# Ledger of designs, part 3: VHH binders against Rho GTPase-activating protein SYDE2 (SYDE2)

Target 1, 120 residues: Rho GTPase-activating protein SYDE2 (SYDE2), of Homo sapiens (Human) (q5vt97r660to779)
Amino acid sequence: IDAFRHYSFSDQPKCSQYISGLMSVHFYGAEDLKPPRIDSKDVFCAIQVDSVNKARTALLTCRTTFLDMDHTFNIEIENAQHLKLVVFSWEPTPRKNRVCCHGTVVLPTLFRVTKTHQLA
Below, E stands for the ipSAE of ESMFold2; O stands for the ipSAE of OpenDDE; V2 stands for 0.75 times the mean of E and O plus 0.25 times the DockQ between their complexes.

## First folded at step 1 (VHH)

Design g2 (framework vhh_8ghr_2; at its last look DockQ between E and O 0.08; V2 from the best seeds 0.00; counts 0 for: pae E 15.1 > 2, grease 29.5 > 24.2, SAP .693 > .668, placed apart)
Fold by ESMFold2, look of step 10:
Formats: C-alpha cells, structure tokens, sequence
Structure g2 (fold): chain B 120 residues (1-120), chain A 123 residues (1-123)
C-alpha cells in the first residue's frame, strides 16, 4: 500500500485532483445488470483509467441481473482522475462486446474518504 | 479534451446522396467506444440512426434507414462516416456525431456530442 496516504481535509482540494501509484481495486460485484443476450452467456470485466483500458478479467458465466465476482485488480496509474469499471458481454460470433453495465468513480474523492476511514 | 466535428451536411433532392464525416480528437476511435449518428428533426425527439464499433467493425442501424445508410470508420484518420443514399424528405434533420460506450445499458447513451450538421432533403 505504498502509494496510499492519509490526508486531512485542509491539505488538498476536494475535486479536480489526480492520483498516482500502485492501486488495488477490489470488485465485489454488480446489481441491475443488463444480462447477456441469449446467444452469449459469458461476460468479462474491464477496468479503464481516464478512458484507457488497463486490465480485464477472464470470461465469466453470467445469466442474471446480478454478478458476484469478488475480484481484485492490481494496476499502476499515473495522474488519474476517473476509474471506470465495465462489464461486457462476449459474443465470439460475430465477436463483438456489449456493455452490460458500467460505473465511474472519481478517484480523489473516493480515496480521500475511503483512506481516512480505513486509517482511522 | 474529447471533440467530435461533423461536416458534409447540406441541401439535397429526394433520392440524392450525402456523406457525413465525424472527425474525432482526444481519443482513439479504435478503443472500446462506439461512434453513432443521432438525428433530431424539428418537433421530434432524438433517433440513433447508425452506430459503429470500430474496434470490432460491428454496425447497427435504425429500421428507418436500413439499406440506405452505411456507417464506416477510417481508424488511420480517426474519422467516422455516414453515407446516406436514397434520401427522403423525412430524413431532414440535424445530424450529430456522438461517442458512446461499447454497449450502453440504457439502450444508447452518448457521453460526447458534436455540434451537429444540418441535412435538408427537399425538392
């Protein structure tokens, strides 16, 4: 946890900040997914940092509106502001990906709150 | 900064053709994004006319334009195109180029939009 530090409220702005370092992202799951179509039951999860793909999982089977995966991504980031997690459906023929759901986290605000609670 | 710049709109006769261009900057169109053309006619809502996923080459079209419009992308120029053939008066609209995620859970969500180009089909 070398890149993570405790910060007080008065030490930095709340928004428009950027994060650098080695980050571990623990993904528990997702709810209210748009399920994969009948022709494809496999999904994968990709992580994007400021619209750049950084990592993805292997294919997973998903047949419901709920995905429980308990997965950890270990990624290096530099001057990042947004973390986007996207669940894609996989269709090998015609081999295209479909978004089943996505979410975006503003990294400075999340790490400020999360790190403070974790450290305190 | 992500930008999309449309061009190629104008006045044409019914049965005519136009080719719209959408020059993208600030991102690669070959990434996990889609590029779509959305049109807005006076007094009507927005309609997703065509969408391409340049990374896979997959395309989709609204029923109203199937067989007449063709969307394409030139990755080397970071540009998408909409070839509109057999134009009809009902195709008259402002056409917007827009960027979406690979597949939007809400049907078609677009996060960045161009300023639009007017297409008028009239005799």
Amino acid sequence: as target 1 above (120 residues)
Amino acid sequence: EVQLVESGGGLVQPGGSLRLSCAASGFDISSYYSIGWVRRAPGKGEELVARIYPSSGYTSYADSVKGRFTISADISKNTAYLQMNSLRVEDTAVYYCARGEYYDSSGWYMDYWGQGTLVTVSS
Scores: ipSAE 0.000, ipTM 0.102, lowest interface PAE 15.1, mean pLDDT 67
Fold by OpenDDE, look of step 10:
Structure g2 (fold): chain B 120 residues (1-120), chain A 123 residues (1-123)
Amino acid sequence: as target 1 above (120 residues)
Amino acid sequence: EVQLVESGGGLVQPGGSLRLSCAASGFDISSYYSIGWVRRAPGKGEELVARIYPSSGYTSYADSVKGRFTISADISKNTAYLQMNSLRVEDTAVYYCARGEYYDSSGWYMDYWGQGTLVTVSS
């Protein structure tokens, strides 16, 4: 099992290579969620490829620091470098999203090893 | 400090062209952001006209401007552009450049906006 490296939300790992194809992403869950506000329980997970929002879950209720998920997305990527998974907390007022947790991987590096990966 | 500064607006006749620029500072547009052009016509709501993800080059357009407008970005200049061709009277609006970072139920939340540039299309 591979782990996401710790990056700041705005940092993008350097990459000179690209990858294309159909990528299947299955969500098992998210750990160590840090909601900005304790009263905000609505969260969703977004899949971003090179800053493009490719998919997202519906709103889920976050009751603990662990978010249990069972979602699969098939994502077409073209000349892609980075995969970012972000769990957002929705705040109805003032209608903003807050980052609960995130992870970024460099796709070309990841798929140089094997075509199937489990990330934690 | 994050800033977006629009330029290039003005008066143009129908069928004319304009090129808007959005100079970004305080952040790298090639990171995890989108740059969007949002217009507000008099008496109307906001419309996301075009969006680009500079890191990938992916673009999206409102149906109302497809085939006429082109959004682009120059990472080296940290600037986004909106090439507007075949302008119509209904394109008259204040055009805002905005940075998108978060997604909400209505779309991407734009957290920073420029002051806007007026585009007037009139005979």
Scores: ipSAE 0.011, ipTM 0.299, lowest interface PAE 9.5, mean pLDDT 80
Fold by ESMFold2-Fast, scan of step 1:
Structure g2 (fold): chain B 120 residues (1-120), chain A 123 residues (1-123)
Amino acid sequence: as target 1 above (120 residues)
Amino acid sequence: EVQLVESGGGLVQPGGSLRLSCAASGFDISSYYSIGWVRRAPGKGEELVARIYPSSGYTSYADSVKGRFTISADISKNTAYLQMNSLRVEDTAVYYCARGEYYDSSGWYMDYWGQGTLVTVSS
């Protein structure tokens, strides 16, 4: 069961042209999150291009099943194939941070992400 | 349950080759995830030597192994591989496969780790 199938993932086989340049990614928030703790969780959002973190938000508090944010990431990319949006839980030990939700988009794509589900 | 299981470690002479395998279960490596190989020698810090985004085939390597190691993935087998050629004594370490959360200028973060497999390069 792939809860993120309605986003463009591995079902898009054509990456015949890679994308380069300045990219603006508008993130309006995330809904239907399932944080590891019910009450509250400090989180941050990151944007990755080909597994390299290009930008992140400041620490935010996620108190419900949604993250309310209106943020624009301006990133420079070179021959990029994939863009990944990730919401991390903040932990004192950074390598034990947990993914609250994420999505991957095959480039080139013009998109807007407004809803995400927690994975594992 | 998310699990990563390494295999293929062992003893090899300098200049030799080994191929490590990382079998993933409980998730699809082609969906959203990156897979990395991290090594640790006794008394030394951890080093991310190679990483792959299986959905795109994008790969990246540490300078210490670039040109000698090759990371790959077989989506149909849900398995990642590290082909290690021209091995050196300094490559002796425990090698872990791990699922990547992100990589940036300050470092890298992994959410799930395998048990590790020992690679010894010695005459």
Scores: ipSAE 0.005, ipTM 0.150, lowest interface PAE 13.4, mean pLDDT 68
ESMFold2 (binder alone), look of step 10: mean pLDDT 83; pTM 0.845

Design g3 (framework vhh_8ghr_2; at its last look DockQ between E and O 0.04; V2 from the best seeds 0.00; counts 0 for: pae E 11.3 > 2, grease 28.7 > 24.2, SAP .685 > .668, placed apart)
Fold by ESMFold2, look of step 10:
Structure g3 (fold): chain B 120 residues (1-120), chain A 121 residues (1-121)
Amino acid sequence: as target 1 above (120 residues)
Amino acid sequence: EVQLVESGGGLVQPGGSLRLSCAASGFTFSDYSYIGWVRRAPGKGEELVARIYPEGGYTSYADSVKGRFTISADISKNTAYLQMNSLRVEDTAVYYCAREWYDILSGFDYWGQGTLVTVSS
């Protein structure tokens, strides 16, 4: 559930602030995933801002409790406070995708100043 | 406008072969999509028979068609293919090409009109 790494800075304001702007988010990976079922080896990552889906990856093959990922999302956000990454197991038949893990970052505590980063 | 257009269906004897084509327009094959073939036989539900991630080369198949069907894609032609060999009467169905696209959490978001495959002697 808490498989994603977080960065924090001790002098950042608490979650009483909101962030707007263009944001580039780079994910390096996840660990302590729920083991994928053998018939559902594919996973995908969705990025959510304040519980709204903003982006997802294509399907990735995963056989272990670790996912090595090097992916950048470029998203536009408005008055955002929470960034959540969710790793789902993909189920192509009629059933719900299963959460393998998730992590949440409180954006104001991560940033002192709104920043934008684009990979060329 | 996203479209998927199937072709190549028809009537064939058991043991025969067909190749289905799925021409895509309104998007290009990319890192963010899978293309799948789904079939529906009379009186049965939908079965995903094959999927491909065109740029990554990942493929998967239903157990019912493994070793007989081959999915492929040509990114430069924006077209996916299903080669169907050693056809059996049980393969009779309408075959749909479908896309899993960016920002959908489950299922396929665009479907073709379907092409009928009939295996009968």
Scores: ipSAE 0.005, ipTM 0.125, lowest interface PAE 11.3, mean pLDDT 67
Fold by ESMFold2-Fast, scan of step 1:
Structure g3 (fold): chain B 120 residues (1-120), chain A 121 residues (1-121)
Amino acid sequence: as target 1 above (120 residues)
Amino acid sequence: EVQLVESGGGLVQPGGSLRLSCAASGFTFSDYSYIGWVRRAPGKGEELVARIYPEGGYTSYADSVKGRFTISADISKNTAYLQMNSLRVEDTAVYYCAREWYDILSGFDYWGQGTLVTVSS
């Protein structure tokens, strides 16, 4: 699944420095989500640091194409370079269109989000 | 602190059965993670044998064990199991319990110590 390559902002400056410590990430929602199945309305959000999951939300009901939430992740990071926020469509069986939306931040640069994604 | 502790390994004769257990602490199975059983046989690479998504009841198996092995989970006990039937000498390996998040980007992020299963006559 090539969601990352097609929907990530790629104009964010690269940083060669790594960071350590406690980080608070506030997430207020997402718009223009594309659920991979017409019958799948349940989603969850995850925070990944260098491709390792650090925290995630409980299952949330997506309002067709948007998600409202007010959630703070408090995570401990060590020599981290990448932070990803990923919105997943919950599916009991793994399918290629599981990722709805994702964003990648190169630490310590400013946060950004990617647009909704539909994999083919 | 996330920990996975395997138990139930041992010596068994060909055609026999064993049940492996994986006790998890520091997270709950309702945290949208997959639990997998990965084995490493002497002189071989690692093989993902079975995988379960405890919340949804989804399971998958390697072709080498389909019909013989069954993975299950008890969310209330935070424990996963691998029921191994019709064991063969080729199933001899160290079996690891591992946690994986429910996504396509993450691999297994926490591993147990492993438990040895020897199938020998």
Scores: ipSAE 0.011, ipTM 0.187, lowest interface PAE 9.5, mean pLDDT 69
Fold by OpenDDE, look of step 10:
Structure g3 (fold): chain B 120 residues (1-120), chain A 121 residues (1-121)
Amino acid sequence: as target 1 above (120 residues)
Amino acid sequence: EVQLVESGGGLVQPGGSLRLSCAASGFTFSDYSYIGWVRRAPGKGEELVARIYPEGGYTSYADSVKGRFTISADISKNTAYLQMNSLRVEDTAVYYCAREWYDILSGFDYWGQGTLVTVSS
């Protein structure tokens, strides 16, 4: 099982490789969440590929530092390099999404090894 | 009110150094924000020079400044810095400090007024 790296700007090194195709992403959960600051505790997970928002989950209730999820997304990617997963909580005031946790992976490197991966 | 105030710009000779500061108010660096230094040279577009995620200390740099510039942040002071060493003429630009909330909807949402850095012999 591979793990998402905590997303940072440095986690997006320039890569000469690209991948294309249909990617299936199944969310099992997210660990080490910074809980939402608001009482709603509603969160959602967003999938970004090269800074493009591709998909997001419905609202989920964040009760602990672990978010249990069971969501699958089929995402068509073209010339992609990075996959980013971000768990957000919505704050109505000042109307922003706050990050609860995030991670990123380099897709060409990931799929160079095998075609199927389980990431934590 | 969110404010970003740059300082530290000026005239410097090639090979010289400058340290820019960005004092932020109206929000805390620990609020899942990135702080970026974006420069705009005359006749050129915007270039993200460096970005830091203060809460994690993660940094990134444009290739053009790697090894020469260092971005840092002092959370206690809510201030970001850009140490610029080995300055080159092509580094001449107005340098802006900008905030980016870590969300999927927006990029930099607040900018300072900028500080001019002129590298000239």
Scores: ipSAE 0.015, ipTM 0.344, lowest interface PAE 7.3, mean pLDDT 82
ESMFold2 (binder alone), look of step 10: mean pLDDT 81; pTM 0.819

Design g4 (framework vhh_8ghr_2; at its last look DockQ between E and O 0.11; V2 from the best seeds 0.00; counts 0 for: pae E 11.4 > 2, grease 25.8 > 24.2, placed apart)
Fold by OpenDDE, look of step 10:
Structure g4 (fold): chain B 120 residues (1-120), chain A 123 residues (1-123)
Amino acid sequence: as target 1 above (120 residues)
Amino acid sequence: EVQLVESGGGLVQPGGSLRLSCAASGFTIEDYYSIGWVRRAPGKGEELVARIYPSSGSTSYADSVKGRFTISADISKNTAYLQMNSLRVEDTAVYYCARDSEYVWGSYGFDYWGQGTLVTVSS
């Protein structure tokens, strides 16, 4: 949990190291979401590794500031540094994604400690 | 219709400069998460060269081009640019601009790509 940090959406923590392998990410949920606009309650969670979209959930209905999820993703990473988890809502007009919440972790630092982590 | 049209590529000597343009139409750059430049060199895979986030003006660069390349965007012209200075032979590639919606998946989150413009750096 401590390794998961909230940054500006466009910010990327500095990292000089890289990791590779198969990473399993299980989503339990997301807290403190900025709610989507009234007309768009559909959200999805995206997993990005070094700005590459690796996986995403299907559209989920966001009714509260908490989003229940039960999704597991196996992601192959190569020379990776950053893991970003983002919950998006889609606004059709204008055609734009709205960030409901996000977090970024530095992967080499995270896995330096242990191979299994719980993030929130 | 969504279009991304790259221009500005060409032949240049090492140490030279080029300025690539990416004219967007059918959508507004400002409405999307990011615009990026991706290059594909012969026999190599895709490399994200630079990315700009119109909402914040933040930019990111591949290590290979840091200090030499500058990505920018003119919202009024709905155009992104890549200023390429101190060009090297290894910069030879087809350069693509791409739109990042993050709603539709693609390489580096890009859901739409231009046709690309060839940059050849050779003595």
Scores: ipSAE 0.019, ipTM 0.393, lowest interface PAE 6.4, mean pLDDT 82
Fold by ESMFold2, look of step 10:
Structure g4 (fold): chain B 120 residues (1-120), chain A 123 residues (1-123)
Amino acid sequence: as target 1 above (120 residues)
Amino acid sequence: EVQLVESGGGLVQPGGSLRLSCAASGFTIEDYYSIGWVRRAPGKGEELVARIYPSSGSTSYADSVKGRFTISADISKNTAYLQMNSLRVEDTAVYYCARDSEYVWGSYGFDYWGQGTLVTVSS
């Protein structure tokens, strides 16, 4: 069910390369997320590029450590390095969004890795 | 316990350099969206000086410090740094290290702050 895992590209050095273009991001879900607290049941998924919110889903019911969904974000990016996907839980107390899980992708590095995997 | 410990402030002459450090404990700096440096100058409001995303090392800066200040992070030491070069009297301020809050989203959302370190630039 879950095709998208929480991940991090930690220890990546600053990259001089930036990525521009149109991007489609298909989000299948998440595993091992921090479940919503008992007094909260709704989550939403947001996509951020270099700390700027680009899109989000409607609220979804989630009470477990996994989320199954099928959503495509279509975004235009310019001179970007980071793509962050975040699952938020709306918490009635303290009436804030709580991060349930997140993943960050360093865009130039991802394309280099993909190109290497295509070589045979 | 969660802690941000700042160091490296002090008195420096115009044109000089200082390096500020922000040692984090009780959390891994990669677990949060960003680490930032905010300054508060006498007679002026708060200014976000620099921000880093530790997972990639990508950075952003206020226009007032571009080309003079450099933010960096050492993941292995769980520490962020602000290298301040070509300092000016206008850079005199208390400098705070700050961490993104787990409970906010958006472009700015620092929830935990250090105690601040004073930087004085004068002859």
Scores: ipSAE 0.000, ipTM 0.122, lowest interface PAE 11.4, mean pLDDT 68
Fold by ESMFold2-Fast, scan of step 1:
Structure g4 (fold): chain B 120 residues (1-120), chain A 123 residues (1-123)
Amino acid sequence: as target 1 above (120 residues)
Amino acid sequence: EVQLVESGGGLVQPGGSLRLSCAASGFTIEDYYSIGWVRRAPGKGEELVARIYPSSGSTSYADSVKGRFTISADISKNTAYLQMNSLRVEDTAVYYCARDSEYVWGSYGFDYWGQGTLVTVSS
């Protein structure tokens, strides 16, 4: 929770400090998403810390170009520098691994969500 | 600390029924892409029998078991089930429960497996 106080936010988000501890990341939703395949509506979100997957959501329904959600990731981070939220979609095929990234959002979007939750 | 524990296997006569259970601990089933049942008969390769996507309730089955087997999940008990009806001698195999993490970039197929439970269909 104190971790956001140590980050600098800009149009091109970057983390200039290393932080360790328990972090709560609140995600409000996403807009202007690239649509999934025309026949696929299932998406899922994952949070990555320094390019390592740390947490994920259950399957969500993507509505054209927006995703409504109110989800909190509680993650333990160690000497962390970079956070990413990635939206994935999948077309299930038995015995075939296929993952499509439909959008990647970085710290400014997560910070906006955290600010929104603080206002309640 | 992730564990998948199967139970419910045993000896049954042709035409009989069994219900296999897969108890998950160390994670919540709803938070993962799917839970699958994979079987392997002695001296044969693996076959994906059934898969359930717990968050949506969607299911899929191998052609060899369609209409006879039903996969389900009880989210409150964090347990997946395989109801096996009209069993045949060729259904004799070790049945494994597995967690599927395919939704994560760089993850490939099933990342955790149970120990397996033996199902023998014989007269």
Scores: ipSAE 0.000, ipTM 0.120, lowest interface PAE 11.7, mean pLDDT 66
ESMFold2 (binder alone), look of step 10: mean pLDDT 80; pTM 0.809

Design g5 (framework vhh_8ghr_2; at its last look DockQ between E and O 0.32; V2 from the best seeds 0.00; counts 0 for: pae E 12.3 > 2, grease 27.1 > 24.2)
Fold by ESMFold2-Fast, scan of step 1:
Structure g5 (fold): chain B 120 residues (1-120), chain A 123 residues (1-123)
Amino acid sequence: as target 1 above (120 residues)
Amino acid sequence: EVQLVESGGGLVQPGGSLRLSCAASGFTFSSYEYIGWVRRAPGKGEELVARISPYSGDTSYADSVKGRFTISADISKNTAYLQMNSLRVEDTAVYYCARTYEYGDSWYEMDYWGQGTLVTVSS
């Protein structure tokens, strides 16, 4: 049953001058969140590379002022410039996600190297 | 309730073109999902042929369709498209639109599927 739900898809590099490889990203938690209106609302964290979703956590219970997590994403990146972490409230009817908080990490080294290598 | 509805399938001659549409309802295109096209030919397994992140515009294609198929999305219409050019007999299949999530290590989970639309490439 689960086997037919999962597909493997290999992307070709879009630009050889961009940075590609396996990246491990560690999240240690978040504080001072704007909580969902419902105290025990489920949330999940998504990691985005260049505004493309690459991975997400399982559902987590968001407490009113903080999210405890010790989670590692192992993601494949292609032509990467920046990384963004977004916390979404989960909707049982998936009509609309609400952003609880987000953080954007510009990867200065990757961004600089990518900018140095001009597009062909 | 999430619903994906495909349209645009039909009979076409080799070398012809078709455009498939996938209208989404019960959810709005967001930054956390992809929309993908999966095909299944009689007697063969399922193949993910193309996917798009509607908000970023990022696209990916299977090697079998690269250069011939183009996936796109219209956020305002909450609809995704698959433009199929230079069609081959081997492209004959039922094409499904699916909502998918990417997890690390390049694997994907499909959580909702459309009903499918038949594409027949035959002379």
Scores: ipSAE 0.000, ipTM 0.108, lowest interface PAE 14.8, mean pLDDT 66
Fold by OpenDDE, look of step 10:
Structure g5 (fold): chain B 120 residues (1-120), chain A 123 residues (1-123)
Amino acid sequence: as target 1 above (120 residues)
Amino acid sequence: EVQLVESGGGLVQPGGSLRLSCAASGFTFSSYEYIGWVRRAPGKGEELVARISPYSGDTSYADSVKGRFTISADISKNTAYLQMNSLRVEDTAVYYCARTYEYGDSWYEMDYWGQGTLVTVSS
């Protein structure tokens, strides 16, 4: 068994507010990917709301530390606080996924500013 | 809200057995994560004892518990289990259930933990 660590976003900002509605998320890409194993170049991006999986992309081939994407997701959220984007690498044998990179945003804070945002 | 709740801990004699349960709520077991059991013994650091992918059934164990502990998961119940047999005094610890992800090739990251359940092995 490998070493483990507490989640890097375990200390994410607390939020006392909640938002609900239909949220549209457009993916342009992901940077600073941890390189997948040489024999596992398939990756996908997952959208999590409050740590619950809501959507994912199809498998994409990862060739560099940058993943170019052009995907839009419409997600219904209820009393939501956090949006998390996670890029996973897929390993067919054994069947498992590895995190390549991730990011979290606080939804109420984000939408308090404007209704449309572009995140880098 | 994501929650993990451990149960099944208690006092047992050396050589005895216990079965721990980890009931997960707020999320459904998927192919994305593992469920892990991490224990913290008095005066010691945290040790990942076992982990399982509920989706694939892939398991891994610490050397210290191989052959004695068995981790399993019931997707229908959204619950993971740790069957602990041939318990030893050194197995005494607070056992935590955690949702975990493999990160790269180097480590697991734990994002949610339960409150833990105490396992005491004593004659």
Scores: ipSAE 0.469, ipTM 0.758, lowest interface PAE 0.9, mean pLDDT 86
Fold by ESMFold2, look of step 10:
Structure g5 (fold): chain B 120 residues (1-120), chain A 123 residues (1-123)
Amino acid sequence: as target 1 above (120 residues)
Amino acid sequence: EVQLVESGGGLVQPGGSLRLSCAASGFTFSSYEYIGWVRRAPGKGEELVARISPYSGDTSYADSVKGRFTISADISKNTAYLQMNSLRVEDTAVYYCARTYEYGDSWYEMDYWGQGTLVTVSS
């Protein structure tokens, strides 16, 4: 949940470890969305691994600074360090999609390597 | 590993020009990112100077540099540029290249940034 904390120049994350495997990510929602205006928007949530899009939701209507959902992403990751969850405002051209909020998780700090996790 | 490397800073006289480069590695420019230039003057806070979407060409500038600075990007070289003309003493700062997004223009929306390149404008 705290993965949606904002970054600063002094707080840029650094990581030397890598994680591989199959991952299920359960997304419950987002708070403190920062839209350019008060009006409601169609949005979608994407999962990025090391800045590459891996999955996204269908379009959702979001009228406030709060997005409430219950969604599961199932993704395969290879040699990954960062997982980012991003809420985008929908645009007719993907090149102009706007970020409403985001959060990043440093994967090695969340996982301890076990034989059970490697087999799952 | 995502990395942004600035270059092109230096000493220049008022009215002069410099061109800063920001070479990106560990990712290729896509439709989801903007590249921004932020400067930090001695004893001052951070100011977003310019921002570009490399694919759409959408740009924005701080009022303090509008008409003097031009941001651009070369997708084939995975590099962004800041052309700084008509430089003033007040432009003296460390300039950082950062990856950001379309919404907002505040530093807290930047998830990767470089080590900075010093620009000094003095006679």
Scores: ipSAE 0.000, ipTM 0.140, lowest interface PAE 12.3, mean pLDDT 67
ESMFold2 (binder alone), look of step 10: mean pLDDT 80; pTM 0.810

